# Ledger of designs, part 72: VH-VL binders against q0atu2

Target 1, 119 residues: q0atu2
Amino acid sequence: MLDKKARIRTSREYRNVFEKGKRLSGRFLIIYYVENALDNNRFGFITNKKIGMAVIRNRIKRQLRAIVREYQGQVKNKHDIVLVARAGIGKSSFEGMEKDYIAIMKKAGLFARNANKID

## First folded at step 21 (VH-VL)

Design mm33
Fold by ESMFold2, look of step 21:
Structure mm33 (fold): chain C 119 residues (1-119), chain A 122 residues (1-122), chain B 111 residues (1-111)
Amino acid sequence: as target 1 above (119 residues)
Amino acid sequence: QVQLVQSGAEVKKPGASVKVSCKASGYTFTSYDINWVRQATGQGLEWMGWMNPDSGDTGYAQKFQGRVTMTRNTSISTAYMELSSLRSEDTAVYYCARDVGYDSGTFYFDYWGQGTTVTVSS
Amino acid sequence: QSVLTQPPSVSAAPGQKVTISCSGSSSNIGYDYVSWYQQLPGTAPKLLIYDNNKRPSGIPDRFSGSKSGTSATLGITGLQTGDEADYYCGTWDSSLSAGYVFGGGTKLTVL
């Protein structure tokens, strides 16, 4: 589980990322990210009603949290990062979301260490 | 089955711009990034940047920031690279290449265009 | 010039073995998977090895790759005259302007 300190919680915090941050799109995800003034990262997750019913949206959120948790040790600190699920993400596999996340995080320059199984 | 077919050779004067096209076939164009790589005669490969055909997002090598623009037209599955303020050092073969990052989580180029020779002569 | 260092040339007789080195840093070879590309004279590069040691379909097993620390190696056994080409290593570099980097290339001559 992500610690409460590592979560973006308020509408104002989300708005700051969207207004001040950079944006990159993958196949299933869009990330918005901005430097923060903290010693740690914070993550937010958005799944709107266009994704599907509440059961589907909750499943997607759970999967994305698991992915972020798995790779959080590789993420450069001092960033607020919002993951926005794109329409059609419900048809993707967990592995597909994972690869998408890895690719866009590398392109954003947000991984300090390798995210794959390499030396 | 996957093919990347590039536009023909170009001869340009210093200070001009060139726009190279790369038409994709045999796969879903918007699902894979296109990268551009150049190679001067007798020299090595030089990466220029990536472009996401779905969003239009780009990331350019710092050396080319401000001179390169990478775009696409999704209705004809075609990527473009435009390089401005040309100098003699820009004389090279320019390649487009398909990036598998969204399938693998690692970046490498599984298919390449045939190359487009750009000559900058004074 | 090139971020990744390769020997400019190597040579060996048909049937022999050769290795091509690729030396980088913690921000590139020490960071991410390495790929190798073969460029036959007058042609576009072709993917030869990906994910450090995997071969795409159609690449014979006499081509091999390995990685240790910040260095990678391409191995070619049973050399054939058709293997004469330029060989490039490549990987993602995680430094402040994150992007792809290639080695300077190695010209292989089969004598």
Scores: ipSAE 0.794, ipTM 0.908, lowest interface PAE 0.9, mean pLDDT 91
Fold by ESMFold2, fold request of step 22:
Structure mm33 (fold): chain C 119 residues (1-119), chain A 122 residues (1-122), chain B 111 residues (1-111)
Amino acid sequence: as target 1 above (119 residues)
Amino acid sequence: QVQLVQSGAEVKKPGASVKVSCKASGYTFTSYDINWVRQATGQGLEWMGWMNPDSGDTGYAQKFQGRVTMTRNTSISTAYMELSSLRSEDTAVYYCARDVGYDSGTFYFDYWGQGTTVTVSS
Amino acid sequence: QSVLTQPPSVSAAPGQKVTISCSGSSSNIGYDYVSWYQQLPGTAPKLLIYDNNKRPSGIPDRFSGSKSGTSATLGITGLQTGDEADYYCGTWDSSLSAGYVFGGGTKLTVL
């Protein structure tokens, strides 16, 4: 679970990311991101109704939160980041979502150097 | 079989622009990013940036910010790199290359175009 | 300006073995996977090694790769005259201006 400080909570906070942030698309995800004035990152997750039923959308959200938690130590601080699930995400695997997230976060310049290697 | 076929050699004067094309075949063009890499005569490889053919998203190396534009036409599976305000230092072979980042979460270029020679002379 | 440092040249006789080093930093080789590219004279680069030590289909196993810390190594055994080429390492760099970086290249001469 992400810490409460690391969550985007209000519609105003989400709107700020969408209106002022940059957008980068992968195969299964779109990220929107903007620098914030905090010491930490905040994450938001959107799975619209076109993805599927609520149980499917909740599963995808859970999987995305797990991915973000796994890599949060690599994310450069001071960013608000919203992950938006694309329509095709329901056909992806956890591994597929994970690799998509890694790729787009690197291309966005949001991953920092770390001591860990991922094989 | 994956192929990247580039447009022919170009000769330009300083201050002009050049637009190099890269036609992809043998795979789903919108599924993989195209990168551009150049190589001046007798020099090493220099990465210029990436372009996502699905979204049109780009990321440019700082050296080329403001001078490079990477685009595509998905209906003909073709990527483009345009470099403006040319100088003699831009004389190089320009390559397009397919990256596989979405398959692996790591970046490498599995297929390369044959290269396009751009000569900038006054 | 090469972010990754390679020796400018190496040489060995046919049948011998050679290694080519690639030295970087925690923001590139120490962070991400390394690839190697072979560029035969007058041709485009070709992928030789990916993900530090994996070979694409068609690359013989006398080509090998490894990585330790912030350094990577390409190994070539059973040298052939057809191996005479320029060799480049490459990886993602996560520093201020994130992007892909190549080594300066190593000219392999088979004498």
Scores: ipSAE 0.834, ipTM 0.917, lowest interface PAE 0.7, mean pLDDT 92
Fold by OpenDDE, fold request of step 22:
Structure mm33 (fold): chain C 119 residues (1-119), chain A 122 residues (1-122), chain B 111 residues (1-111)
Amino acid sequence: as target 1 above (119 residues)
Amino acid sequence: QVQLVQSGAEVKKPGASVKVSCKASGYTFTSYDINWVRQATGQGLEWMGWMNPDSGDTGYAQKFQGRVTMTRNTSISTAYMELSSLRSEDTAVYYCARDVGYDSGTFYFDYWGQGTTVTVSS
Amino acid sequence: QSVLTQPPSVSAAPGQKVTISCSGSSSNIGYDYVSWYQQLPGTAPKLLIYDNNKRPSGIPDRFSGSKSGTSATLGITGLQTGDEADYYCGTWDSSLSAGYVFGGGTKLTVL
């Protein structure tokens, strides 16, 4: 579980990321990312109704949190990052989500270290 | 039967622009990034950038920023690479290639177009 | 000039083994998986190895790849005349301007 300080929690914090941040789309995810004035990263997660029923949305959110936790040590510090689940993510495997996340984060230049799970 | 078919050879004057097309077939066009790579005669491969056909997002090599534009027409599964302010050094074979990044989390090009020769000469 | 360094050329007789090195840094080879491409004369590049050591369908097992630290190696055993080509390594670079980078290429001549 992500620490409280590692979570984007308020509407104001989310708005700041959307307004000031950069946007990058993957296959199943969209990320918004912006530098913050903290010493740590914060993550936010959005699963809209287009993803599916509440049970599905909650599952997706849990999976995305797990992915973020797995790779949080490789992410450059001082960033607010919001993950927005895309419509097709409900049909994706966990591995598919993970690979998509890795690809997007690499393209965004947010991984400071090798983020390859197998390597 | 993944296939990338590029437009024909181009001859341009210095200062002009060239737009090369890459038509994809055999797979879902919007599911894979298209990358562009060029190769001058007798030289090595040079990566130019990537384009997400779904979102239109792009990432260009620093060398080409401000001079290259990668776009797509999803209705015909075609990617485009436009290079402006052409100079003799831009003479090369230009390739489009499919990137499996979203599928694998790693970046590599599993399918390539046949290449488009662009000649820049006075 | 290329971000990844390869020997300009290698040569060997049919049936022999050759290796092609690819040297990088912590921001590229040390950062992500390495891929190798074969380019026969007058043709487009073809994916030969991906994820350091995996072969796409249709690539014979006499082609192999390995990676250690900031270096990668392509191995070719049982060299055939048809292997005469240019070989390029490539990987993702995590520098300020993130993007794909290639080696300078290695010309393999079959004697």
Scores: ipSAE 0.920, ipTM 0.958, lowest interface PAE 0.5, mean pLDDT 95
Fold by OpenDDE, fold request of step 22:
Structure mm33 (fold): chain C 119 residues (1-119), chain A 122 residues (1-122), chain B 111 residues (1-111)
Amino acid sequence: as target 1 above (119 residues)
Amino acid sequence: QVQLVQSGAEVKKPGASVKVSCKASGYTFTSYDINWVRQATGQGLEWMGWMNPDSGDTGYAQKFQGRVTMTRNTSISTAYMELSSLRSEDTAVYYCARDVGYDSGTFYFDYWGQGTTVTVSS
Amino acid sequence: QSVLTQPPSVSAAPGQKVTISCSGSSSNIGYDYVSWYQQLPGTAPKLLIYDNNKRPSGIPDRFSGSKSGTSATLGITGLQTGDEADYYCGTWDSSLSAGYVFGGGTKLTVL
């Protein structure tokens, strides 16, 4: 579980990321990211109905939180990052989501150090 | 089998633009990024940028920022690379290549087009 | 000029072993996995090694890769005349603008 200070929690915070942040799409994920004025990173998660039923959405969200938690130590400081699940993610394995996350975060230049699982 | 087939050779004047195409087949086009790499005669490989065929998102090397545009037509599984304000130094063979990044989280190019020679001369 | 540094050329006789080095920094080789590409004369590059030391199908085990710190090495044993080509290392760079980077290339001559 992510620390409370590492979570985007308010609608205002989400809106700020969407309006001022950059957007990048992976295979299963879209990330919105923007610098913040804090000493820590914050993460938000969005799973729309297009992903599937509530049970599926909650599972996906749980999996994404697990992925983010696993790699949060490698993420550059002072960023708000929102993960939006894309259609088809429900058919993806956890590993698939993880690889997609790693790839998109690298493209965004958000990893400060190597985040490859097999390294 | 996976195949990337590029458009034919181009001859351009300085200041002009060139648009090279790369038609993909043998796999789901929208599932893999297309990267563009060029190679001047007798020189090494130079990475230009990546394009996500699904979203249209791109990332360009700083050297080409403002001059390169990477696009795609998903209906025909074709990627495009347009380079503007051409200079003699842009004379090179341009390659498209499939990126396996989304599959492994590691970026490398497992399939390459045959290359397109672009000549810029007065 | 190239972000990754390779020797311009290496040479050896058939049957011998050669190694090609690739030197980078903490922002590239130290940051991500290294791939190697073989480019035969007049042809497009071909993936030779990925994820530091893995071979795609069709690549013989004569080709090997390794990585340590900010350097990578390509090894070729049982050198054949058909191995004469240019070899490039490449990896993802996390500098100011994230992107892929190549080495300068190494011309392998089979004596």
Scores: ipSAE 0.918, ipTM 0.958, lowest interface PAE 0.5, mean pLDDT 95
Fold by ESMFold2, fold request of step 22:
Structure mm33 (fold): chain C 119 residues (1-119), chain A 122 residues (1-122), chain B 111 residues (1-111)
Amino acid sequence: as target 1 above (119 residues)
Amino acid sequence: QVQLVQSGAEVKKPGASVKVSCKASGYTFTSYDINWVRQATGQGLEWMGWMNPDSGDTGYAQKFQGRVTMTRNTSISTAYMELSSLRSEDTAVYYCARDVGYDSGTFYFDYWGQGTTVTVSS
Amino acid sequence: QSVLTQPPSVSAAPGQKVTISCSGSSSNIGYDYVSWYQQLPGTAPKLLIYDNNKRPSGIPDRFSGSKSGTSATLGITGLQTGDEADYYCGTWDSSLSAGYVFGGGTKLTVL
């Protein structure tokens, strides 16, 4: 579950990730990430108006939240992570977003061996 | 038809740098990461790192951190690997390889370049 | 040493079966999918098996892969002299220096 403790909430918290964090780009997503001083991870989600109409942006945010929730047990502790949707994400499938997320999180070194993957 | 074509063999002195190129064709160059893998004579494969041609993002194996730089020129669909402060132990064949991580969420190399021999000798 | 352990060599007669093992840990083979690469003498490696047990187009079904726990196995039946090559397993390792890792390689001799 993505609890309230696992959400980036304030403008200051978002700004800290963008200003002090690292970034990695996938096909549909960009992640920004930085170590935090908490016991847990926190996630933020950004979809700009250039993505499309509000209905499309809200659907994408819902799908990204579902993906993050599915894999949150694999994420190394004590990180603030912001997912930024790229302009082309509206043309992706749920599976496409999921594969992109998995790939960039592995390449960022943010996934640990508590995998939810099936063989 | 996917193809990766690498630059020719190089001979270098210890302390020099080498830059190997890898020209891609038959696919959208910016859609797949390029990895570099080396193999010393009579030895196994050694992964060096990945590079995203779209963003220029990289991730290097710890052994090469600080000595390797992976770059690209998207207008000619070409990836580069530069290794500095060369030592005799860096004598090897260097391969570029395409990974499919963004398609699958798992990492494997479906196409490889032909290899570039780099010899480091006095 | 390589993170993944393979026997340095194996041999079998033409027409026979051989298996090549690859031993790892919970951070690599126990975590992620395994691939196998064939390297014929004097050539670049070529993808042979991906996602533990899948074959790319053009790879005959006498090549097979499997995974159990932290170990993977490449199987080759109907052995041919053209199968003499080095074989490498590979996978993603999620430990501190996250990245791709290969086995040390296995030289297959067809005698």
Scores: ipSAE 0.835, ipTM 0.918, lowest interface PAE 0.8, mean pLDDT 91

Design mm33
Fold by OpenDDE, fold request of step 22:
Structure mm33 (fold): chain C 119 residues (1-119), chain A 122 residues (1-122), chain B 111 residues (1-111)
Amino acid sequence: as target 1 above (119 residues)
Amino acid sequence: QVQLVQSGAEVKKPGASVKVSCKASGYTFTSYDINWVRQATGQGLEWMGWMNPDSGDTGYAQKFQGRVTMTRNTSISTAYMELSSLRSEDTAVYYCARDVGYDSGTFYFDYWGQGTTVTVSS
Amino acid sequence: QSVLTQPPSVSAAPGQKVTISCSGSSSNIGYDYVSWYQQLPGTAPKLLIYDNNKRPSGIPDRFSGSKSGTSATLGITGLQTGDEADYYCGTWDSSLSAGYVFGGGTKLTVL
């Protein structure tokens, strides 16, 4: 689990990211990201009904949290980042989600260091 | 089979704009980014930017910011690259290329168009 | 001039081995996987190596890639006349304006 301080928790916090942040789409994910005034990053997760039933949405959310946690140390500091699951994510493997996340984060310039596992 | 087919050669005057097309086939067009790379005569490859055919999102090299526009028409699986305010230095062969980034998490171009020669001369 | 540095030219006789270096920094080669492209005269580039050392289908095993730190190397054994071409390395750069970058290219001449 992500530390509570690393989570976007309030509607106000989410609104701030959506209104002031940048948007970038991958194959399975959309990220909204904006700089914050904190010393840490915060992550939010959105799984809409379009991706499936509650059981599926919860599974996807758990998987995305796992991915974010895995690469948290490589992300540039002082950012609020919201991950929005796209409709097709339910048919994707965990590895597919991970690769999509990595690609999007690289495009956004949010990774401070190498996120590749094979190097 | 994956194939990228580009539009024909262009001759333009300085200050004009050019729009090159790249028609994709043999795969799901919206699942892979299209990148544009140019090569001036006798010079190396120069990356211009990427375009996500699904969302329309783009990322351009700083050198081309303000002059390049990458778009797509998903109904015909075609990507476009428009370069404005042309100058003689823009004379080059322009390539579109498919990016495998979403499949691998890494960026590389596995399929290329045949190239489009753009000549800028007064 | 190019973000990644390659020797402008290399040459060898048929059957010999050649290596082409690609030097970068922690923001590119040190940051992401390296790819190599072959460009025969008058043709579009062709993917030769991806993810540092992997070959696409159809690429013979006499082509190899490696990466260490902020440098990458393309190796070609059993050099053939048909290998005469320009070779480019490329990778993702994590600068403020994130994007793909190429090396300056290396002209391989088969003597």
Scores: ipSAE 0.919, ipTM 0.958, lowest interface PAE 0.5, mean pLDDT 95

